# Miniprotein binders against Uncharacterized protein slr1840: the designs that were tried, part 40

Target 1, 371 residues: Uncharacterized protein slr1840, of Synechocystis sp. (p73408)
Amino acid sequence: MRQILIAPDSFKGTLSAGEVCQIALDVLAPEFDCVAHPLADGGEGTLEAIANNLDGQWQTVRVQGPLPDQTVDACYLWLPQEETAVIEMARASGLPLVPVGEHNPEIATSYGTGELITHAARRGAKQIQLAIGGSATNDAGLGLLMALGWQFLDSQGQSVGWGGQALGKVAEIIPPVLNAFPQVTVLCDVTNPFYGANGAAQVYAPQKGADPAMVQRLDQGLRHFARVVREFDGFEINFPRAGAAGGMGGGVAWALETKIESGFTAIAKLTQLEQAMAGCDLVITGEGCFDHQSPQGKVVGGVLELAKKINKPAIIVAGQCQLSQTVLPNVLKIFSLVGPDMPLEKALQHPQTALKKRLVQVKQYLIQSQN
Short names: E, the ipSAE of ESMFold2; O, the ipSAE of OpenDDE; V2, 0.75 times the mean of E and O plus 0.25 times the DockQ between their complexes.

## First folded at step 18 (miniprotein)

Design r37 (from r30 with L40F F51M; at its last look DockQ between E and O 0.45; V2 from the best seeds 0.00; counts 0 for: pae E 8.0 > 1.5)
Fold by OpenDDE base, look of step 18:
Structure r37 (fold): chain B 371 residues (1-371), chain A 82 residues (1-82)
Amino acid sequence: as target 1 above (371 residues)
Amino acid sequence: DLEEEIRELLREAEELIKQYKELTEQGRHDEAREVLYRFFMLIAYLRYLAMWLGNEEIYERAWELLEEMLEIVRELERQRSD
């Protein structure tokens, strides 16, 4: 009996990776021995995907929200066996937590994310996986670092305050007196530098409510902060990926002396994807839209790369497919949810039904390939 | 001594709340904002120290003070919108 690893991403808010796995199990079993291995890229659904793969405990913590006047009940995932906390900054400092019309990256703070880190540290975390997608902030992680005992003072010796507005005011940096933090790994797939035309402010601040004038101020703030950091300890914060989450990638990498890793890579390691895949004959992966960029990045690309590395055949089940199968030598077949028998609108309205229908075809294909 | 420092920081945080209220009542909003930022920095650092020292009492008290300040800020914002 063929062993199949089911290692999908989410289908862009229609189906979680876990739901995709469950539907696949329901369709492919008992004819095939299937192992569910839901994945994520460090974006939305990361905690849920990990929780489905590992014995985790949800931790709910009251923390500072993205705006100064907000508190939120944020959750993170505690993995007791791995002594690892998985934290999504979006749960504390995320864009969806900001009321409509109140988006302001000059005042939005990452402080609550730092509180989640401190809570995890107090619980005994040796490792922290920090997913930094979906931020409301452009504060370079200042708020987060303040929660970890860093102090940032202006030229008058006063606190610089919250948000991106604080960056341009930093004149003095005071590191924490107690520096016994767990090892933090930042999960990020963007390659944006800290500042400039491709930097945090110029690329992402508009999505967070910045007008053109605010974008310029924020970018100037990032440039200023980068100079102050360089003067402080010689660190060059303007490197690829430093611009992630409004500069948090850079700020955390500097202050916590950590590396920024691909979300997929970190999750694949944490969930032991390679080991799971090695034990199977075939991998089924998929995402909402498989395009020309998909093979080179994110979950599906990562799974395919790994499958290639260990010489495992793969099947792709995508919401929509824009690629010919001929470009992927290790891919046996690509199945699209959308097709002549399933219009896009119907697939979006009934994603479970659409996926089930396509997985039945996958099953038939697999049975035929064994004869 | 870090334990003495956290107690001093706690007292300072309480004083900053009083100053913020007084400055706001006087219409000195710019100065009140400076006090508020100082408070946020101080309370963040205090919570950090209390956490690593294992002083749960001070950690919780620092949180209470933060909530008190946030309530004051919200009330003042409401009054300005009205």
Scores: ipSAE 0.514, ipTM 0.816, lowest interface PAE 1.0, mean pLDDT 90
Fold by ESMFold2, look of step 18:
Structure r37 (fold): chain B 371 residues (1-371), chain A 82 residues (1-82)
Amino acid sequence: as target 1 above (371 residues)
Amino acid sequence: DLEEEIRELLREAEELIKQYKELTEQGRHDEAREVLYRFFMLIAYLRYLAMWLGNEEIYERAWELLEEMLEIVRELERQRSD
């Protein structure tokens, strides 16, 4: 009898991490004792992966959407045993919430994400895991902070308003008088600094709807805000990862005195991946990558690094990903969904069938390795 | 007296809801947007102060006003799409 940990990423565009786990359980049981441990990298789908691992309560809150005239019903995950709320910024302030013709990071606000944090605090959360991927905004978290009681005023003493356009107007920062919010950890895998050639505006604002002139204005706004923050309390906001989510990484780190952690690392810790892996004889991990071949994704790479650290063998099941040099020592075999018997288009049209076929081959491989 | 100041701010929030609705129905969308920004800033400040004071009545009232504004925004958004 062999215990197998099934610890995949989602096959983006086709199968959730939970669906991948269920298919693996269906194929490999009862011959193998399998434990499902779906994962995510801190982006979209993170709450669902955590909900598959932990006993959580979905909370639905009507909040401000990314556009000023827009509201959304946003969900977060309340984990009462862990006294933790897991919040995805994109559910309140995400780019998918904005109609394509209305993308505008000079206007888009993160205020609704701050409303989720306030709601979680009221629920009794001591800790918040804040995933900031997929944002529509370039406001450095000003909207979020305003929802938490921060005031940002222009030279006339008036609110600077919302959006990336507000950053360049900030003349005065007034922190909340009262301090009663949970410990926040930001989940982020983007390494970009706050501003500059590789900063939030230059690299990411175009996909959020910024034309070149707007990119320049947004970058200058971020530079101005960084100066005001430095003058306010000496904090150097232009550090690696600070540019995540339109400057949210820097803004929250500054204002809430929190760490920015890798999404995979934070999720692995929260779901106790190392403990789960230590109890297994083998780990199966995987990811989708049907459009671009990649040697290693963030979840797969992190699982393989941990497996190597604690001497566990691994099998990879992936769409079209190729083996990287860093995975060779612990990887027994790699199974690609796409191949001569499963062309790319067929795999995309029938992803469950493609995955099931490869997992049957994994099962056969494992049975043969026992003989 | 901080609690009295908070109650006056709650009255201001109620007036901002009325102003937003009137401006939006008149097609004055830029002015309505500025009123909406001020409302959300005010509500966030009120909820934070109420949490500090441990005053659940004020906290719940600020939350009720937020919900009321959000519903108005959603309803008027639908009317514009008609």
Scores: ipSAE 0.013, ipTM 0.509, lowest interface PAE 8.0, mean pLDDT 85
ESMFold2 (binder alone), look of step 18: mean pLDDT 81; pTM 0.768

## First folded at step 19 (miniprotein)

Design r38 (from r32 with I43M; at its last fold request DockQ between E and O 0.71; V2 from the best seeds 0.58)
Fold by OpenDDE base, fold request of step 20:
Parts: sequence; structure tokens; C-alpha cells
Structure r38 (fold): chain B 371 residues (1-371), chain A 82 residues (1-82)
Amino acid sequence: as target 1 above (371 residues)
Amino acid sequence: DLEEEIRELLREAEELIKQYKELTEQGRHDEAREVLYRFLMLMARLRYLAFWLGNEEIYERAWELLEEMLEIVRELERQRSD
């Protein structure tokens, strides 16, 4: 084995995927030729992971924030070679942008995310990769669509306003006059329908600040909007994944020629993970699973499935993963950051040191396996 | 005519700012909130039109009007708390 692909997820709350790669390079070189390939699942750190893999240009745009009275300087990633913009909804319409105590999915708007799309289009984007994790909104993408020129009017011919409260007021839909948009791919890992017991409001609105009464109002709003859309053009918006980001998955799929892909799949394609992996002898992947009850992350799972598909051996480096070594036949070994020599508390306080220590063991294992 | 729509939106925006002040001064806060929401939606439409038409002047003017309204909102809320 001469060439190793380092393809980790972030260690959420401790190390970025890029930092993990750098530590791995520092430890494994020069004995092994290592290629860094930081990954993400469309959640936090997605833009940074892509920017580390591709010659991306950061773009900062002043846009509407999640609340009506907010403006934010939001960043997106421009990929000039791919003519692709990568946009995280959380940068414009994200929950962390809302002040503590002001979380309100009836008022929160996705408009700023739509403004990022328009700026990317003007920059020459032919493709938009839209990560929709971490939203503050349950507006079905109304704000986003308004930024793209859609108008939503009430029974009096007035704009329905902002947020999830607007959904139940929609009586008329006016499509944009200027509608030359790039192709949008939504990065989505959820299968929630648009409304109902498993819908956007019932599942995700509580974590966005909705009380039980607000959840019911929001769900009724989604149901109403679904009816209006069906009456408008016959589209059935209540499909699996439509409930993502407070119904944005459905709203964007309806209004735009949209593909919905898993975050890992989209990022793996964009960063050419399969090609990079094919050029290597071994893949090292990992994630910050410190919770014994947390399922394996989408990135690690995706990397392992891909490695299996193309017959590449894999090593896993995880925070605290009691993954059975028998999970996949191509997994050579699993290394946990936490161990007898590294208590959980110490690993959380010193994640870089903990990772480095395990990577030294990985290096030793690889050297011994060559002998 | 999208240019005419822009002109109309700008006129309406100025009127809504005035109405918001008047309603707030009268203690009609619920009505003032409705005016504010109308204004915000108006600015959203204005920014869309200006952007896609490549009218940078109007696009920036829409931001200026938004900032002006938000300053008024903050000032009047402070006066109410006081």
C-alpha cells in the first residue's frame, strides 16, 4: 500500500474534516503518500469541506436574515471550474442566526437563501448545490421562491407575508416573469413528507421554537399550501423528502427543476470521491461519534459502501465507536479515539491530541501489515 | 412594465414608512406591525426586480429603505420601553 485516501467527516463540535485530514497527513507522511479528501453530509461544515477539496471561491453577500428585522452577511462557495455554487441555507436562514428566545417558525423566512441563489446565478452558476440543514424556517420555501420572483397572494390580493404563518393565507400563486434559474440540487437526508404526523411541522418545528399549538397551525398551513399548489398546477407536494427544512424540499421541488440527493451522494459526486478513491490503495474514514447510541454517520457509511463497491480496503477512525469490525468485509480495522489510554473527557478537551495518538497507531498497524 | 412596477413599489414603500410612524405614535401597534410586514414584502419584491433587471441603484435603494425602516422600528420600540 503506497497511496492512502483520507476521507473523513467532521468530528462535530471538535475538529473539521479538513483538520482531521491535516492531522492524518502530518502523522502518516512521509511513510505513506496521503491524499486529503474531507467530506460532509450537507450539514455543518459542508462548505468548508468542499472548499478544501475544490478550488472554491468564498462569496459574501448581504441578504435577509431568518427574522424579518435581520440582515446577515452570508457566505456561499463558488466553484468556477464546475460552474457550481454551493449554498448552505443555514448561512442565511439558519437557526443559529436567530437570537436566543426569538425562535419563531411562524415568522422566520427563507428569503435570504433565495437571494444567495440569485447572486450565484448572476455569478454564472449553472448548478446550485443547496444544503438545507439547520434551518430556522417552516415556510415551505416561500421566502426563497419570492426571492426568485414568485408571488403569493392572500384572498385580498395582498402578499401573504413571511414565515410559516403565510402558508395558510395563500390564495393565489403568480410565477416569476424572470425565471432563468440554474439547476438546483437539494441536499437532503430526511424522508419526511410535507405535512402530517411525520411532516415538517410535527417533526422539526418544535426544535425551531414551536409550541404544540404553533405546530398545529404550521401543519395546517402546509396542508393548505399543498392544496393551493395542487389546484394551481396539479403538483402533489406531499411526497417523501418534501418536509425537509420546514417544507422547503417540497416547495423547491415544485417550483424549480430540482434534484433531491443525499448530502453525501451529492458531495461525493461534486468532489469526485470515487475517482480519488480508485487512485488509492486504502481509504481512511472517520467521524466524531462520541455517543454510543448515535448511528453511524452518513459520510462514514457512504465511504464504506463506495469502498466496498470498488474493492478498496478501509480503516475507520472514530471518536467513540463500538462498531463491530464485522460490519463490512473490506474494513481492516476500527480505531476509537476514546480508549484505556484516552478517557472521553480528555478526548473532548484535546481532540487533536486524541486523534494524533490514534493515527500513530494506524501508522504502526499499516507498517506492520506491509511486513 | 417592470420599470413602472419598481416606481410604484418605491412610492408605496415611502407611504408605508409614514404609516408605520403614524400608527405607532397613535399606539396602534398591531396595525403598525401589519404595515411593517407589507413593507418588508415590498422590499423583497423590489430587490428581486432590481437584481434581475440589473438595476444596481434601485437594489441599493431598497436596502437603504429597509435599513431606514428598521432604524425607525428600533427607535420607536425603545421609546415605548422607556
Scores: ipSAE 0.441, ipTM 0.783, lowest interface PAE 1.2, mean pLDDT 90
Fold by ESMFold2, look of step 19:
Structure r38 (fold): chain B 371 residues (1-371), chain A 82 residues (1-82)
Amino acid sequence: as target 1 above (371 residues)
Amino acid sequence: DLEEEIRELLREAEELIKQYKELTEQGRHDEAREVLYRFLMLMARLRYLAFWLGNEEIYERAWELLEEMLEIVRELERQRSD
């Protein structure tokens, strides 16, 4: 039990994955050799987790925001050794960029995300990891594709414009003249199809500001666009995952021949989690699952499955945990932040104190085990 | 010809700024909003072409024109509100 890998998710709403790692290092490092490996699942905090693991360069780019008359300064992470850029769509085209009273997926555009991709390509990226969670848009990636040089024309030969409102106008598709793109991998955990009862508009457009009438218009636009794509090159865009991010999953899969991976899998591969874990004797992972009814998160589950695969013992530290050691025999012990000595409300108010208290107990457990 | 497209976009951008001012002064606000939307789309296209061709001067010019237009929009809408 010489070297311990600290590989947590954020404790959502309380502690970042980096903060969890730092507290663990401060508690355990005097007695144990610890390696920090903060993780994420492709959502918020993904770029920061990767930046903690790899020698990356933040790139700030002025781009088109989600609203047509809005510009934003958006960041992505450039990894020169890997010739890879990691881009979070939400930083350019995300719902948090739009004031609540201005949410409108019929006009919101993904164009700025495409501008991040073009910037990364000019920087020398050969690979792009594109996290598409948290979008403001329901445009099927039309804006993104237009930023890459695609043209979408109506029956009059004029641009269809931006936003979900444009989808139903498309009559002609013109691929880009400048056609040297990096390989794009989309980080996607959503399985919804492009349109229909479980599609992008019906399921996700309401949270982006769509009322029922707008949802119907957006769904019809997606259906129309699917027909035009099928007529253009035979591609069936209405497949599982295609509805992610307002149809972005389908649009980029069609136009860019993208690879689609789960967020955790992509991040674990990029940060070389398996290699890091193989070099350690034990892994400590965790999440802030303070609602005892929540299922295990993608990060904790993924770390535990990898630990099982390469026969490494694991310890879990969580707010409250629904996992059982009998299902995952490589789990040595589970420590919950919430308990008789740390009520839920106190743990939420003082998460650093709660985590530190449990990590001291982890330390004591490890010393007693003499591993 | 991409170089020709850039020249056309720059000419059109200047005309759209002029049209926006004229339509706003005439009280034709729906048409002015359509002109503004067209301008925003043209600036996005211009940035794409300039960036891919490595023309940093035109790329920065596109951002300057966008800022100029947005300042004009704010000033004229302030006058309308008053």
Scores: ipSAE 0.673, ipTM 0.896, lowest interface PAE 1.3, mean pLDDT 88
ESMFold2 (binder alone), look of step 19: mean pLDDT 78; pTM 0.730
OpenDDE base, look of step 19: ipSAE 0.416; ipTM 0.767
ESMFold2, fold request of step 20: ipSAE 0.639, 0.603, 0.540; ipTM 0.889, 0.857, 0.833
ESMFold2 (binder alone), fold request of step 20: mean pLDDT 78, 77, 78; pTM 0.717, 0.720, 0.728
OpenDDE base, fold request of step 20: ipSAE 0.414, 0.420; ipTM 0.769, 0.765

Design r39 (from r32 with I43M L70M; at its last fold request DockQ between E and O 0.48; V2 from the best seeds 0.56)
Fold by OpenDDE base, fold request of step 20:
Structure r39 (fold): chain B 371 residues (1-371), chain A 82 residues (1-82)
Amino acid sequence: as target 1 above (371 residues)
Amino acid sequence: DLEEEIRELLREAEELIKQYKELTEQGRHDEAREVLYRFLMLMARLRYLAFWLGNEEIYERAWELLEEMMEIVRELERQRSD
């Protein structure tokens, strides 16, 4: 084994996927030829991971923030070769952009995310990857869709306004007169339906500043909007994943006729992970924590399943691992950053050192396996 | 004619900014909030149309008006908190 693919996730709060790759390259070279392939799950660090993998150009755009009085400088990633924009809604309509004490999902709008899509379209995007994690909103993407030329009117023919409060007022839907938007793929790992006990409002609105009464109003708004959409074109918006980002998953899937994919799947396709892995002898993957849920659509799980599919051996380097090496037949060995020689606290304080220490052990293991 | 529509919307946007200021000066804050929402919705339509029509001038002017309104809103909110 001479060629190694390094395909990690971020170690959330400590190391980016790109940093993990760089450390691995530094340790494993020159004895092994390593290819860096940083990955993400469509959450935090997704743009950075893609930018480190592909020839991407950062675009900064002034857009509407989550509140009516806010503007933000939001970045998205332009991939000129793929004619693809990668957009994180959190950059325009994210929870961290709302000042402390002003969180209100009845008012917060996704409009700025739609402006990013518009900007990407002007740049010549044929494809848009839309990551919808970390939203401040429960507007079902109404703001976003308004930026794309959709109109939502009340029973009096007036605009419904901004935010989750608008949902229950929608009586008429008017599609864009001019529509030449690129194909949008929504990146989402949640399976919440649009409304109900497991819906957008009930599950996620509290963390966005909703009190119990507001949650009920928002859920009723989502139910109302779902009915109006069904009456408009027959679309059933109450499907798994539709509740993502306060219903934006559903709203975008409906209006843009797009699919919701897992973050890993979309990023793996975009970055050509299978092709890269096919060219290597071994894959090294890792994340901050490897548990029994890791195989269920997370980066590490996705990498391991792909490696198994194409008959590539894998090594896992995880922050913490509770699984035995025998869990997956193609996994040669699991290395945990945390161990008797590296307490958790020390690993969190010195993640680079902890990772380097394990990668040295990986290197030793690989050298021994060649003999 | 969509070109006429965007010109009308632009004029209306400018008028709504004036109305917002006047209402706020009069202490009519609820009505001012309604004007703000009307402005924002108008701007959504205006910017969309201007973009797809390729009218860069009106598109940029619409953005300037949006920023102006947001500055006014922020300033007036600060004055209320003081």
Scores: ipSAE 0.484, ipTM 0.799, lowest interface PAE 1.0, mean pLDDT 90
Fold by ESMFold2, fold request of step 20:
Structure r39 (fold): chain B 371 residues (1-371), chain A 82 residues (1-82)
Amino acid sequence: as target 1 above (371 residues)
Amino acid sequence: DLEEEIRELLREAEELIKQYKELTEQGRHDEAREVLYRFLMLMARLRYLAFWLGNEEIYERAWELLEEMMEIVRELERQRSD
């Protein structure tokens, strides 16, 4: 019987990638042999997608939240067979943890993310996959590094404190005495440099609550910090991707000698997506994409590229899709949840029903095409 | 000397709690807020040292002190709005 890999992104705001897979299994499995492989791109749902594919242990840790007076219980995924911890920065230092009226990247700290790293290290992790999407911070990872034992002092020999406000005060860097930590890989899909017109502060700080004056202060703080790092050990921190997560990409790369990978690539490798796909005859992928702004997300695009590479046909199921099958040679058919029988508002209100209806149509298509 | 730093941090934490109460009683709220900020940073440092040394007693004590201070903060704010 035809083996089908179900490899979707979440339908953001409506269905998790795991829920999409379960609905597909419920509809297709009697007639087809289906393998669930839920995915993510390093943002929301990353830990859950990996947990669906690998035998992991959830670890819940009380840590510092993004606001100085905030404590959060954050979880990460421990993968003992892989000696790897998967950490989502947003669970400890993310913008969703901050009430909308309290967004302030000059105050928000990444300290709690560093606390997750220390916990994973003591758990036995040799590798950390660090997803940095959705951060509340613009502190260049200073909070994270302080949680690992780094000290950043001002010209009077006092701590610079937390948050983006601290960046411009740094005069002296004192690395930790004991610093054997796991190898950290940052999952990053943006190319923004540390500072400047396309840098962390100018591009991303406004959505984290910065007004124009604060953006200027944050950008100047990043420039100052870059200068201090260069004087400290010669490292040039203003490189592509360094601006991710308010400068976290640059800070961690400098201090921990990390490598940076795209979120999809890292997750696909960790879960062995290529091997799973090679064992199947066809792949079904999809995403929520209910607006008209982009043709496909990073997960769908990555799955299609891999399917093309290893000569596997693909079917796309999406909220609304502007692509045609004639543009995508390895795509057999595209199914949109929104259509004449399922208006956009109804699909958003009843996403499971909308998806199930389209998957029944996928099943019928596959049965007919087998002859 | 990490053990000596822990003792100093614990002493400082008690002093900061006392200062916070005194400044709040005097109506000096901006100064009280700065004392609170220093206390929060102190607790984070204490957690780091305790966790690194594997001292579960001090690690849990740091969280307990943080919660004690925050309860004091909430109670004094509630009384002010009466």
Scores: ipSAE 0.688, ipTM 0.909, lowest interface PAE 1.2, mean pLDDT 89
ESMFold2, look of step 19: ipSAE 0.650; ipTM 0.895
ESMFold2 (binder alone), look of step 19: mean pLDDT 79; pTM 0.735
OpenDDE base, look of step 19: ipSAE 0.408; ipTM 0.744
ESMFold2, fold request of step 20: ipSAE 0.631, 0.562; ipTM 0.887, 0.855
ESMFold2 (binder alone), fold request of step 20: mean pLDDT 79, 79, 79; pTM 0.741, 0.735, 0.745
OpenDDE base, fold request of step 20: ipSAE 0.282, 0.434; ipTM 0.670, 0.770

Design r40 (from r32 with I43F; at its last look DockQ between E and O 0.59; V2 from the best seeds 0.00; counts 0 for: pae E 3.9 > 1.5, pTM E .756 < .8)
Fold by ESMFold2, look of step 19:
Structure r40 (fold): chain B 371 residues (1-371), chain A 82 residues (1-82)
Amino acid sequence: as target 1 above (371 residues)
Amino acid sequence: DLEEEIRELLREAEELIKQYKELTEQGRHDEAREVLYRFLMLFARLRYLAFWLGNEEIYERAWELLEEMLEIVRELERQRSD
């Protein structure tokens, strides 16, 4: 009996990775031994995918929200066996928490994300996996670091405050007195440097509410902060990925001596994807990708690369797929939800039905291939 | 030493609440907003110290001061808008 690993991303906007797995189990399980392994890439659905794979405990904490006069109840995932907390910064400092029309990265703070880290540390976490997608901020992690006890002072010896507006005011850095934090790993897949034409402010601040003048102020603030950091301890903060989440990638890498890793890579390690895949004969992976002009997602690409590495065949099920089987030699077949019998609009309206129909075709293909 | 810093921060927090009320009642809204911002920064430092020192009574007191300030802000905004 063939053992099949079902290792999908979510189908964004339609089906969670867990729902995709459940539909696949329902269709395939009578004839095949299936194991669900829902995945994510550090963005939407990351905590949920991990919670489906590991026995985690949700922790809800009252913390600082992105706006200075806002508090939120934010949750993170505590994994006691792994001594690890998985934190999504967007749950404390994310753009969705900011009312429409109040988006302002010069004001928004990452302080609440730092409070989640302190809570996890007090809980006993030895490691923090910090997903930084969806942020409202452009403060280089200043708020987060202040929550961990860093002080950033202006030329008059006063706190520079919160938000991207604070970066250009920094004249003195005072590290925390109490500094016994767990190892923090930042999960991100953007490659932008800290500042400049491709930096955090120029590329991402507009979608967080910055007009052109604010973008220029934010970029100059990041440049100033980079100079102050270099003067403080020689650290060169303007490296690839440092611009993630409004400069958070650079700020925490500098201050916490952490590394920035691919979201998929970190999640795959944490959930032991390679071990699970080694125990199967075949992998089925997939993603929504209903706009066929979009490139292959990080989850599908990562699953396929791992499958190739350990010599496992794969099947792809996607909303629409730009890939060719000849480009991907370990891929047996690609099934697209959208096709002549399932137009795009119908697939979006009835995603469970569309996926089920294609998985029946996968089942038929696998049965015929056994003969 | 850190306990002395906490006591000074608590005194400053209460003074900033008083200043906020006075400035708002005088119609000096830009100055009141700056005082509120300073309170929020001081409150953040207070939460850090209380939490890491394991002083739960002071930690909860800090949150009570924040809620007190936010209630004052909301009430004075209602009076202004009326």
Scores: ipSAE 0.301, ipTM 0.717, lowest interface PAE 3.9, mean pLDDT 87
Fold by OpenDDE base, look of step 19:
Structure r40 (fold): chain B 371 residues (1-371), chain A 82 residues (1-82)
Amino acid sequence: as target 1 above (371 residues)
Amino acid sequence: DLEEEIRELLREAEELIKQYKELTEQGRHDEAREVLYRFLMLFARLRYLAFWLGNEEIYERAWELLEEMLEIVRELERQRSD
């Protein structure tokens, strides 16, 4: 075994993907040639994971916050070699930015996310990766699009305003006069349609502070907007994933003529995971809890699928493992941080120590296997 | 002419600030909110145009005016809660 790729997800609530990689390097090097490749799913820690993989520059921009009276200092990642900006909408339009008790998806706007896109474009971005998790909004991306020069007018020719309340008022759509924005790729793992029982409002608006009556209004607004869009250019915005981030997935996909991609897939492509893995003999991956859902659509599942595709063996290091090794034919071994020698409580209190201890066992296993 | 549109937007912004103050002083808060939304959208357009025309001065000025308006809003909201 000549080279090992270390490609973990974050251990949610305990260790970042970068921290996991560093601990793995500390334990496995210099006995093995190791390459760190921290991953993310497009959620929290995505920018940090990418920044650890690629030469990136943090950009801080003052933008509109989620509420009309808010401004925030939002960070995004600039990748000068790739001429790519990676933007998390949650940094400008995220739920954590809204004070407790002021959560209102009828008022919350995505405008600040559009300002980040504009700033990235000014910096020379040719590509924008837009992660849309953790939104405070249900505005179908109207605020974002307004920052990009779109106008949405009511029946009286006045602007519809901001927030989910604006959706039901849209009577006229005016596209931007100047259409020279970089290519935007939306990163999303949800499959919710734009509206309906499984739509943006019905599924996610309650978590954003919507009561049942507000949910109904927001869903009707989304339905109305979908009709107006269809009348405008024939586009059907009610497709799988369009409901992401309160309809932003659909709104951005429509207005910017872009695709919604899996967060893992986009990050794997951006960081050249397949190429890195092809150069290695073994992949070590892991997450905080490896369960029956882990093989489906998460970072670890994506890594294992890719490893299988290119015939690379894999080792899993998990905080907790609920799966038997027998279910995954390409997995050499699963190591759980929690075990007879490491109670759950101790592993949670000292995750770095628990991981290090388990990685020592991985090292021993690998040495024995060479022999 | 996009430059003329920018000039018009700046003039309209000043009028909207005036209207917002007047409506607020009259206790017409719902109408004031609508004026605020119009103001915010106006600056969205202004900053968009300034960006694409490469006019950094107007872009920054639009941001400054937005911050000023938001400060007014916050101050008036504090006065209402007191």
Scores: ipSAE 0.301, ipTM 0.696, lowest interface PAE 1.6, mean pLDDT 89
ESMFold2 (binder alone), look of step 19: mean pLDDT 78; pTM 0.725

